VH-VL binders against Apical endosomal glycoprotein (Mamdc4). Designs and how they scored, part 2

Target 1, 160 residues: Apical endosomal glycoprotein (Mamdc4), of Rattus norvegicus (Rat) (q63191r268to427)
Amino acid sequence: SHHMATDFETGLGPWTQLEGWTRNFSAGSMVSPAWPHRDHSRNSAYGFFLVSVAKPGTTAVLYSPEFQGSVSYNCSFTFYYYLHGSEANQFQLFVQAQGLNTTQPPVLLRSRHGELGTAWVRDRVNIQSAHPFRILLAGETGPGGFVGLDDLIMSNHCIL

## First folded at step 4 (VH-VL)

Design s2 (from d4 with heavy chain S103F L104S; framework fv_bebtelovimab)
Fold by ESMFold2-Fast, scan of step 4:
Structure s2 (fold): chain C 160 residues (1-160), chain A 120 residues (1-120), chain B 109 residues (1-109)
Amino acid sequence: as target 1 above (160 residues)
Amino acid sequence: QITLKESGPTLVKPTQTLTLTCTFSGFSLSTYGVGVGWLRQPPGKALEWLALIYWDDDKRYSPSLKSRLTISKDTSKNQVVLKMTNIDPVDTATYYCAHRGYFSYYFDYWGQGTLVTVSS
Amino acid sequence: QSALTQPASVSGSPGQSITISCTATSSDVGGYNYVSWYQQHPGKAPKLMIFDVSNRPSGISNRFSGSKSGNTASLTISGLQAEDEADYYCSSYTSSSTVFGGGTKLTVL
């Protein structure tokens, strides 16, 4: 069973951002062959996903809630991403630990770039941190491209 | 299919505010990934980018001119407006508006340009 | 000065090939990745000839080609024709700005 799941159908849920990620759907908004024909959560042209609207030189960053540290259990994070239509598409996943009085630099756990086909791709990371932490999902859209996210799923060992 | 047309005064006096309107057809500036920019070219000189507005109302300005420029859109009228304050004779130029397609970093369709002369 | 440097002029005869360079200046810390080329005839608006370094819009002759090596982009025009006589501008997008080269006047002799 999953502790926290976000499918973007009604909003961002507990996830937050400063700028650059936009909730959207394929029907009525598709302006490029780079766009998926369906979302992942509903397999529907009317289902919502998150798409990076970051222009070159800027980055869209989505932040998870802060999770508790543990030395005993891994927090498992499963997500779906879509990179199509440009070799300059970029997606990165970072984990950022919170010290007592210092935010640590983000640690890169996943990097994907370019053209990865016309399907939502599943990925999963296991996070073990003694300190409280956040997950950062960064996207940059290349010329004519699409960088998207759907179905962000945290395991029951990811404790708020 | 895509067309853009610049309009505004052809003669302005120093210190005035220049207001230029770009009216377009063949696309909507509510369309995802699309933008419209303003550029200028003084007589016999190089092209210079001034400002850009995207479908999501994200605005970008030339760093050297940012304090003098305001770009806005009226999506229902298919118009983009550029305002430049404190006009000077060195601002004499042909002003163009131009279309950017879906997440494109180039201008694929241009208006014909409008010559603005700044003279006392 | 422009962040992108072009020669002021270039010339060739009908049937020849010519190349116009577009080089990032020493002030460019990252280099330019999104290069486009525009053709401008006297009294006319610029026309897009090449985008994203080497791609041609529909309707643009394959006599026009683009390339990039290091920090220098190049526009090559093969089989020169009288109607190619025009000013040519390179452009690139950087993180803070859209920049244009100073322009190159092509004379077809």
Scores: ipSAE 0.231, ipTM 0.736, lowest interface PAE 4.3, mean pLDDT 87

Design s20 (from d4 with heavy chain R100E; framework fv_bebtelovimab)
Fold by ESMFold2-Fast, scan of step 4:
Structure s20 (fold): chain C 160 residues (1-160), chain A 120 residues (1-120), chain B 109 residues (1-109)
Amino acid sequence: as target 1 above (160 residues)
Amino acid sequence: QITLKESGPTLVKPTQTLTLTCTFSGFSLSTYGVGVGWLRQPPGKALEWLALIYWDDDKRYSPSLKSRLTISKDTSKNQVVLKMTNIDPVDTATYYCAHEGYSLYYFDYWGQGTLVTVSS
Amino acid sequence: QSALTQPASVSGSPGQSITISCTATSSDVGGYNYVSWYQQHPGKAPKLMIFDVSNRPSGISNRFSGSKSGNTASLTISGLQAEDEADYYCSSYTSSSTVFGGGTKLTVL
């Protein structure tokens, strides 16, 4: 019944992926002009964030753990994102409910694209599902761009 | 501090198989988003991409050479190996291995290159 | 022919600007969004100058800039210096493959 927070400083925590999201930091070997100078959680060039990098034909998708359904509460999810350097940048947030023995199609809750400035931006979604569900975070980085995530925070009502 | 170095024979006879090894440091090929490629340049000619291997063992080959090329990795040894079959004098070139930056399809660090001469 | 077409040579004087073009068809190159440029001095390995059309690696002079219009990418070098004399290669990622241009020899007069 406690909130769950993931800042990527030591790994992905309970979040999973097949491929495409990379844990990285600003003071790495090569710094593109589009990359942030600091992460959000530590405000440090050595603090970690996720950046979307994926092979052509593959979308970078990060999966939350499965949360329980409820008719009496909203799971509130807060996150920070960074979209800079390319009009072809894309970020989408989906919720995917687990039906009775069948995974349902993802439902889009947020869509951001292109050039949104040089700051980590806070966003929040409220999810109410009678069925178990996962949150999917999909990113595609355009040429010369950066699409990043940091500080994924789930409220007390996001029950594992 | 990413470094790569090519090694292998400098003189090869026609019809033989050329085997080249890339040994690297400063990164791991178990890190997702990372790849290592092989490229060549005949004397006085343009660069030509040959093959690339990703962290997940996904392999890509030049369409014109794919029947002759095999790329493999040994992540524990920090090595990537390229084999080219049925070598010909036209394959005389400086061969490079190079690091691919986070699956963004460019080569940010290169080895010094190794000249392979194909002659009887 | 290469899938990417470059002029064989360009020349300029110190302090001037020059531009090197790199042209491909969109059908052959799969969108042409992953354009990089490499500088090569005689006897040396190529050095990455520009990636993803217009981005510079750390330590690369802002005299080097990249751009793209349609199926043509361009490398522009401003304030030419003698040390810029080299071969320049463009490269693009296609569906499952990487292609290089034929190269352009820059002569600084």
Scores: ipSAE 0.005, ipTM 0.509, lowest interface PAE 14.2, mean pLDDT 83

Design s21 (from d4 with heavy chain Y106W Y109P; framework fv_bebtelovimab)
Fold by ESMFold2-Fast, scan of step 4:
Structure s21 (fold): chain C 160 residues (1-160), chain A 120 residues (1-120), chain B 109 residues (1-109)
Amino acid sequence: as target 1 above (160 residues)
Amino acid sequence: QITLKESGPTLVKPTQTLTLTCTFSGFSLSTYGVGVGWLRQPPGKALEWLALIYWDDDKRYSPSLKSRLTISKDTSKNQVVLKMTNIDPVDTATYYCAHRGYSLYWFDPWGQGTLVTVSS
Amino acid sequence: QSALTQPASVSGSPGQSITISCTATSSDVGGYNYVSWYQQHPGKAPKLMIFDVSNRPSGISNRFSGSKSGNTASLTISGLQAEDEADYYCSSYTSSSTVFGGGTKLTVL
């Protein structure tokens, strides 16, 4: 096993979505006033990140692949997020387990909202699940705001 | 490359309804975070924002003109339509449509504009 | 009257620097963190020069810079060239609207 790292420079990698998260970079013409001047993975205005283009009341959701359950090891997930420019910005991280014969409701592990400054912020969660599971990353952007993600890293104990 | 072009009548009589169409290419109004706005500029005067429509059909109007304006979109045709009722000679202006990306505060690019003259 | 006040005109010679001001006349303007600037040549559509006070779109010369102090935003054009002669408009967000300044005619002598 090896870790799964996604820097968005060439695509979404193994992460999936229906709609709402968009790959973009700071030097692009579609930059709002609240956007970071550089990404986290390359520290460059031409480096890619993921931005939520969902307005308040609508949610962009990004899904991890499904990981195996284990009672022996915990899965460690490290990520970088950016929340700036609006008090209505919202970011949430859920874990959703596949129970016997049914998908369980998502369980909230992290909630961040509003204005958190002009820097990419590192966070880490540990997940221990006896059942297969996936991670959901939900973003809602307030008027004139920015909600972004970069450098999603799953530890080697997160087994596909 | 994103391009927009305005079309509609160049001469309208007072009390009529003005209908303008913006046809665009290089983006889709089904894309999250995207909008198209209408602006105008009377000869020799300042720019004035009129209306804005977003991908989710959310509509915003100039407060002073809201009762006279209707904005709509046809995503399959790549068109946004503006209607202004009870037109008056003071509405004589060059009308522009413009792309609004993820920002709520600026427009880029703009169409070439279409001059509408209101005269009896 | 406009929520944003600009001087009607400004002039300079080739190679000089000039500054155009944009002052909020109302507290309802959405802070000067969200000011944009547009350049308009006669008979042409406006072109975005600056957004979010000081950011330049791709392809815009670094001779154009934006700044703010208090409730006044400024567009500075260094190394004036004949092609800079145009009308310049500032714009900002309010709680209910997008507003534009009255415009400033730049004459390059």
Scores: ipSAE 0.006, ipTM 0.496, lowest interface PAE 12.6, mean pLDDT 83

Design s24 (from d4 with heavy chain G101T Y102F; framework fv_bebtelovimab)
Fold by ESMFold2-Fast, scan of step 4:
Formats: sequence, C-alpha cells, structure tokens
Structure s24 (fold): chain C 160 residues (1-160), chain A 120 residues (1-120), chain B 109 residues (1-109)
Amino acid sequence: as target 1 above (160 residues)
Amino acid sequence: QITLKESGPTLVKPTQTLTLTCTFSGFSLSTYGVGVGWLRQPPGKALEWLALIYWDDDKRYSPSLKSRLTISKDTSKNQVVLKMTNIDPVDTATYYCAHRTFSLYYFDYWGQGTLVTVSS
Amino acid sequence: QSALTQPASVSGSPGQSITISCTATSSDVGGYNYVSWYQQHPGKAPKLMIFDVSNRPSGISNRFSGSKSGNTASLTISGLQAEDEADYYCSSYTSSSTVFGGGTKLTVL
C-alpha cells in the first residue's frame, strides 16, 4: 500500500511547517490540566503528538505534500485532534488547490473551537479536486488551553 | 521572585542607535513558553508595545516600528537586548522590559523602567 | 486613532465605587476575552491588576473587578481608598500586536 500515515513518533514525516507546531509528549515539562495524559498513536505518556504553540497574532500552519488532482476518486484524510482548556482554542482544516497558472485561495473544510472534552477526537474529510492540492492544518491555542494533532492518515487515493 | 531590570544610556543623540539590555532572574528563557517583551512610555503618554522574544528565539515586532527594531537574547546570561536605529526626539520615553508566557496575552512582571532622553 | 478608548479622568471619594471603561473600535479587538488592566503610580512601573477580562493575579485585592459587555470592558474599584489614586491602562490582544488604551487618571479626594 502507498498510503501516508504520520504518527509524529520520529518527526514530521512528509508534513512541513515554518513555525508554531511543536512535537511533544504528556510526561514532558508542560503538564497542565489542559494537556492530554497520552498521545493517540501509542496511547502512552511518552508518545509524541503535535501541539500548537502559536503566539498571539499568529496561527501555526502544517502543510501536507502536494497531491495530484483526480476527477475519478476522492482523497480521504483521517486525523485526530484534541481541544481542551480554553474557549479561545481554534483549529481549522483547509484545502488549497493549484489552479491554471495560479494558486487558489484556501477553502475551509473543518472548523473547531474551544473546549471539546478530554479525549482525542477522530475526524475525516473527503477531498475531490481536479487540480493538485495541499492540506493545511491551522491551530491557535487560547490562554491555558491545548490544541493538538496526532495520527494523520491519507487514503490510497491521495496520490503524491 | 521574578525580577527584571533595564540598563542602557540615559541620553542619546538623534540618528544614533539605542541599545537597551534587560537582565532578569527567577526564570529561564530556555523554559518552554517563556517570553520577554519591551514596552515604552513617553512622558505623560500611553504605554506602547515594541517587541517580544520567546524561548525558541521567535521574535515579534510592533508593525509601525519593525524596520527600526532588533531584539535578541543571551539565555546563558539571562539577558534580552533591544536595538532601535535612527533615534529621534519623539523616541524619548521610559523603556520597560517585562515577562510573558505564550498563550497568555498580558505581561505579569515588569522591570523598573529606564528613562531615555533623545536630544542634541 | 486609538484601538482602545478610555476616559481621560475619573474621580471618587473614599468608600465609593468607580468604573473605568475601555471600548474597542473594532470587533477584532473587542471580540476577544483577552483584556488586562494595569495600575501605574507616578514614577513607577505598571502593575497587573486584572487579566482575561475578570481574573485577578495573586495578591490583588477583591475590590478590583473586571467585566465586559460587547466591545466595552470595565474595571470597577469598590471601597475606594487613597492608595488607588493612579493611572489605569487597559490592554488587549489584536491579530498583529498588543495594544493599550490612552489611560485614565483616577483622583481620590
């Protein structure tokens, strides 16, 4: 199989960023009530996840590799997120397509805000694009809060 | 226990570069989430935020002043340095450094301030 | 144009309550619950009195309280004392910076 799966245990894999997402684990130095007790991929206090440490006025953005367009099949993206400890937490998922000689504006597919409980939440989006595209995962953490990601899984129809 | 103290020249001439140093104790700028900012207050006027540096060397600047400002840190010396180029009489102010934590949008501990007068 | 508007002055006598307003000129500033209040005595550094609209740091008297309605945050000082005479500044988070109000001079007399 040629699907992509990223669990953050050894790095970012094919995902890229400029700043703002940090790999961390629950048994680390920052153990607040807002933080998960375990990651999702290993179910362990020493398993890694991504946490948004974006500063005021900025948003942490994680970029997928560019995928090929297709008119025949949907690319399916499954991921796990954790939002807890602040009503000002924000997570957004965008798809950005490359049009003819121009990059299209990002299109919002998911938006989650605030306090969503004390468990990793599974979500899935289906992406149909005739043009090449990237997935953007944007996180902003509110005061005393936590915004995190783990286990990013692309289906067999997400072609590099 | 957290303390900060500003130091630098009290008199500077127009067009020179102002260099201010913040020396702190009671925390480390290698600690996850910690930041130090610079603010100023002209005599009889409002506070103005200038710049901020975080534990991971991430730097933020006031949009109106960004071309004139450079912020840097020396974690081993517990110091943060602000440089402002092309100083002008309107830059006369008391300059403060202050402690902040990321995801908290306020400054909780402040230095005493240092008055900088710009005159020829 | 200031992003946060405060009255220039307010006055009260000992034992009274006073309120200082802080109004954001836009919902991008006023829509967030990241309002803080600082007290400044002449010749001294600002002191954090209130953060995140209504929270008090350790050691701050419960005579100081904060609230917010729409784009207007308010600092209320109850049981006014002579030592409360100072300048008060509100501050808020924006999308690109930290902004401060123009300041309010509280006179106790």
Scores: ipSAE 0.006, ipTM 0.496, lowest interface PAE 14.4, mean pLDDT 83

Design s3 (from d4 with heavy chain S103L L104S; framework fv_bebtelovimab)
Fold by ESMFold2-Fast, scan of step 4:
Structure s3 (fold): chain C 160 residues (1-160), chain A 120 residues (1-120), chain B 109 residues (1-109)
Amino acid sequence: as target 1 above (160 residues)
Amino acid sequence: QITLKESGPTLVKPTQTLTLTCTFSGFSLSTYGVGVGWLRQPPGKALEWLALIYWDDDKRYSPSLKSRLTISKDTSKNQVVLKMTNIDPVDTATYYCAHRGYLSYYFDYWGQGTLVTVSS
Amino acid sequence: QSALTQPASVSGSPGQSITISCTATSSDVGGYNYVSWYQQHPGKAPKLMIFDVSNRPSGISNRFSGSKSGNTASLTISGLQAEDEADYYCSSYTSSSTVFGGGTKLTVL
């Protein structure tokens, strides 16, 4: 059996977006001290991560595939994020459940803002939903800042 | 060090199309997060933003002038071009191009400006 | 009308402090965290003096400071010098536009 782990080294995997998140790496594209010197998955200046390229008035949103609901097990989502270089940086994690007749409003599980240091930060959320759901990762980069994601890992109890 | 310089006609007749070129050095418009904008200032009046082009070719225009403006870039030549159609005497102004740094919301380096007079 | 309102003129004597206000009239102006200030001497291009409300570019005197309270951003110039006589413009960013104030002429008496 296998579950989802996405390190962005070759693409977005099963994650989707309309716009705003871009795959990039430090050695080829670093233009600001706000950028990390290395990715998290490979600890390398040539390793890829996602960076939010949210221009003023735009929020980048990344969507997971839809997972099955279960009352017996919780789905654990582990991820790494990097926020530096601007007090206006924002990152939010939502869970959105799918009802039979309507899509339910997203529920905020994490909110981070500003400058959180110069290291990739690990975080984890537990989701238990009777209904199918997806995860939304929203990033907004402030002026001169960096908002990034790497190593998105869904546990064995997150069923597609 | 970043430098920009505007060029184009200094005298234009009403109804013609004005074409201005910004030639720059000290940065590349392929650099992530960078943009170049155009602004103008009629004699004795306030600054007005016209258009902006980003490294990824995304373009933004002043809402009041959007139908008359086209901004484009040639990254290999270090140039940004602004075209304004159906020019009128009220478009008489000094036109500036300016650099916008990595995901910044301001213009940190400006060209010297070029005065464009619109008359018959 | 302008989304940003500035007084037409302000004056002070050498050594004094003056403040120029910039008040947003549009709710689409981005929280005033994106306010910049430009200095323009006659016949010259504008020069960036302050960005993101209160930050100074390298080489700009600490006599120039920026702040905001509510919907009003302020540029304060302390220890006025004759060279400070110029037009000052505030600017901010919205979701679709860059907007400028009407400009303030500073006269150093």
Scores: ipSAE 0.272, ipTM 0.747, lowest interface PAE 3.6, mean pLDDT 87

Design s4 (from d4 with heavy chain Y102W; framework fv_bebtelovimab)
Fold by ESMFold2-Fast, scan of step 4:
Structure s4 (fold): chain C 160 residues (1-160), chain A 120 residues (1-120), chain B 109 residues (1-109)
Amino acid sequence: as target 1 above (160 residues)
Amino acid sequence: QITLKESGPTLVKPTQTLTLTCTFSGFSLSTYGVGVGWLRQPPGKALEWLALIYWDDDKRYSPSLKSRLTISKDTSKNQVVLKMTNIDPVDTATYYCAHRGWSLYYFDYWGQGTLVTVSS
Amino acid sequence: QSALTQPASVSGSPGQSITISCTATSSDVGGYNYVSWYQQHPGKAPKLMIFDVSNRPSGISNRFSGSKSGNTASLTISGLQAEDEADYYCSSYTSSSTVFGGGTKLTVL
C-alpha cells in the first residue's frame, strides 16, 4: 500500500518546481527518437509523464512536499525513470533535511546517467531522517536525449 | 508552419555595431525548450554558429566572438536581436537566424538569410 | 581549419551511391548522438537532412542516411540524382559551442 502516488495525468499533484520539468506525452508534437513510445502509468501514447528540458549546465529540479522525520520509521520512495538517447543524460535523487531553522545540504541517494535502454525503469530508495525532509529529483538532458519520470510513490511510513 | 526572417542593414562600416533582427511565426519563444540561434556564412566559406537564446533567456555564444556579441529577445513581438560590436571587413557574410527545440542540438527551420557587407 | 573535417568535394553519377565523411579533429567533438547534416543549394538557406547521427526529418528521402563510427560521422546518398548537387555540412555540439564542418561540394556528373 502506498500513501501518496502521483502519475502526472492531471498535474504535478503535491510536487513542485520552479522550472525545467514539463508534463508531456509521446503523441505530442516534437517527439524525438529518444522519447518513450508510451508513459508508464497508462501504458499509452497519450498518458502523461515528466520530461526534463534542462540543457547542459542547467538542472531541472522537482521537489516533494516536506515529510516529517522518519528515523523511527522506514519511509520508502518508488519511482520510474527513462534515460535514453544521450550519454550526457543525468538524473539524481537527493534528500534535503530541514534542521532547527537551518536547511541542510542535499544528500545524494541515487545517480543515473547516460542511456539505460528503451523501457521505464523502476527504482526504490529508503529514507531515514531525524529531521523533516523533502526529496529533490534533478534532471539534465544531454544532446538528443530524454530524461523522464513517471509514477512517483511514497510509502505509508512517509508522514506529511 | 514555422518561418523566420532576418532584417537589418546590408552595408556597414568598420568599427560600427551591426544590429540584426529575426522575426518569426509559427512558434513562441515562451514555449519551454524552444530557442533561436544566429549563424553566418562568409561568401564561399563554411557556416559558423554565433549565438543562441532559449525561452528562459539563457544565452549561449561562440567562444571566439563572445566579447563582441549580444543576443536578446522580445517574446511579445516574436523577435530575437543580435548585436555585433566593432565590425570588420572579415565579418562580411550572409547572416541566418534559425529555430531550435529543447535538447535538440540542430536547427530545423532557417530564415532566408541577409547579406551584410562591411566596406573599408 | 574547423574542429570537424570534411572533404572539399565529392562526385558521382546518377544512380550511384556516395559517402561524405565528417571527422572530429579534437576530443571535444564527436559526442554521442548529436551529429547533424545540412544540404545547401546555391543562394539558399541550409536544409536539415539528418539529425542525431542517423535520423531523418519528415519529408527527407530515405536515399539519405547517416552513420557514425568512432570520431567519424558519414552521410550516404544512394540512388544519386541531379538535384542532390549541393554543398553538405556536418555539425556537432561540444560542451561550449555548436561547430560546423568545412563543407563538401557534391557534383553530380
Scores: ipSAE 0.007, ipTM 0.535, lowest interface PAE 10.4, mean pLDDT 83

Design s43 (from d4 with light chain D52K T98L; framework fv_bebtelovimab)
Fold by ESMFold2-Fast, scan of step 4:
Structure s43 (fold): chain C 160 residues (1-160), chain A 120 residues (1-120), chain B 109 residues (1-109)
Amino acid sequence: as target 1 above (160 residues)
Amino acid sequence: QITLKESGPTLVKPTQTLTLTCTFSGFSLSTYGVGVGWLRQPPGKALEWLALIYWDDDKRYSPSLKSRLTISKDTSKNQVVLKMTNIDPVDTATYYCAHRGYSLYYFDYWGQGTLVTVSS
Amino acid sequence: QSALTQPASVSGSPGQSITISCTATSSDVGGYNYVSWYQQHPGKAPKLMIFKVSNRPSGISNRFSGSKSGNTASLTISGLQAEDEADYYCSSYTSSSLVFGGGTKLTVL
């Protein structure tokens, strides 16, 4: 298959960030009750996920590689998120188009906030862009909360 | 009170490895979300970020210098160490270490800096 | 090329206001620019003056203020004083790095 899948088990793969998202696992760190007991990709306490360490008022942002414009087909993005332990948790998914000499403002496609339970939640978005674009995944963690990501999957219609 | 201080050689020869140590007080690098970064400033030039290490040993490097840089920490000694391989005269700069707090995208406390001159 | 562009110099007289701009280039991230500003006196380490575009750390005078419009962040210094004479650097992040502007030398006439 030509799709791009990232499970965070060995790193960020083609995704980039400067800071704010941390790779971690349930068994290995200072884990609060808000943390999942296992990751999504391996269903294991030793499997890795991303957790946002960005608190309200700051934002951790994860960037996809740049994809080609998709005028005639939909690029499909599937991902899993976990929001638990605080009503101040926030997760947002943006698409950001690249102009000739300027980066366009991000366009919000998904917004989730607060307390969403104790399970990894699957979501999927379709992207059509006349211009090259990136996906931005933004997370902010509320007091005592957890905001996490796992299993980021780009369909084979998403062309690098 | 958060304080940081850089130490290491002031004169290094080309092709050698530069090792710099940041010793700090007023915080612990075992505290959730805390990090320490290294930055440099060549004489008369702008600041440049080099590397960052987090409480959980997660590491970030400047893309242009990644192959030459290693950052590590010793939490029990309150130290962060930067190693830069294959030193060149263009690496002459004042090197700073700086504190990054939980979920902050800036450096709030800086060491005094240490000037490293690279010459034969 | 720097991802953040600043004017090389700016000047003002005591008691006046000056503004220093910091413009993001096409390589910068759009809506999540967390701009910080640092003051640096000759021979000294940088000092954080503004973070998250417009927030002041404890102990920083309210004469210093930050703002943003589009891809340009601004540092404004009101009631200019002789001790404000320094280099000022803006900073932000991209998808893979922390970046700094080229610096602006403020001269108090």
Scores: ipSAE 0.009, ipTM 0.587, lowest interface PAE 8.3, mean pLDDT 84

Design s45 (from d4 with light chain S36H T98V; framework fv_bebtelovimab)
Fold by ESMFold2-Fast, scan of step 4:
Structure s45 (fold): chain C 160 residues (1-160), chain A 120 residues (1-120), chain B 109 residues (1-109)
Amino acid sequence: as target 1 above (160 residues)
Amino acid sequence: QITLKESGPTLVKPTQTLTLTCTFSGFSLSTYGVGVGWLRQPPGKALEWLALIYWDDDKRYSPSLKSRLTISKDTSKNQVVLKMTNIDPVDTATYYCAHRGYSLYYFDYWGQGTLVTVSS
Amino acid sequence: QSALTQPASVSGSPGQSITISCTATSSDVGGYNYVHWYQQHPGKAPKLMIFDVSNRPSGISNRFSGSKSGNTASLTISGLQAEDEADYYCSSYTSSSVVFGGGTKLTVL
């Protein structure tokens, strides 16, 4: 009946299994030129976002709650990402469906790599799944780079 | 809940190999993102990082000591082992093992430390 | 010389606030993203006081706070108490290493 929105200002909300992602903000950290000057939710140097802090060459993974499957209505996921660095800096979005007896392999819906500049980028995916599913957000950061997320929004057609 | 404890010889002669074992509880080295590091502190001096091993057996070493250090793990025994070759009196220090926290390279839980004296 | 520079000593009286600085050499961009602070009493293991510039672990007094400006991170201790007398180390990383400052000895006068 309503959408699920997470801005990271007070925590992770319903997102779970934070593996290699951490909450941070621009003014609180020793900043490099690769870091955003402001978050997206508040447009503030004190606003929180997620940044991938997995060791170089490894992938940080964040999982959504499990959503119901439906072929009748589209579930849409809108998010903001920040990517600055070499080809080793990358962001991927997967959808993983769960059957009664099997977990399906994750299906890649978005992949971004290399330098996108100095701005938060909006993206949106539409999800149609006959089975319950989770969204997986994967970030890999090379030395001196930045891979970040903010404002994760599931539409009201995404049923928990 | 997370605990770590160092063990090994307290006295080693120059040119020998020092072997230290870290035994831990409250976490698994098979869990994504988990790592265990070794650090040392000579008497009255600053902390120095030596090595780190990750859940996936990936290893990182201090550049100045890399040729002398080997770090390994036994996930089934909850142990991490550090070996340092060609030991010298300047290697006299308290040696610590520590749990890698959730970020790049902070250590949130430490062992009590073990003093290793290198003397002939 | 060190990737992170701290003053050798700092002193204060009970009830005062003191600040310990930690300055990066600006030679490794990755080393500026995260700064951590450790407290060490004589004969004891280091204790994490602040991680990722300004975050306190559970159980750490709110008298301890972290901040940064430019290439300098700071640990501030308010309402100084006798038990705060200890060595304090800042830490961060470079592309190839975990680095520590030289340490600052806090004396409570």
Scores: ipSAE 0.007, ipTM 0.507, lowest interface PAE 13.5, mean pLDDT 80

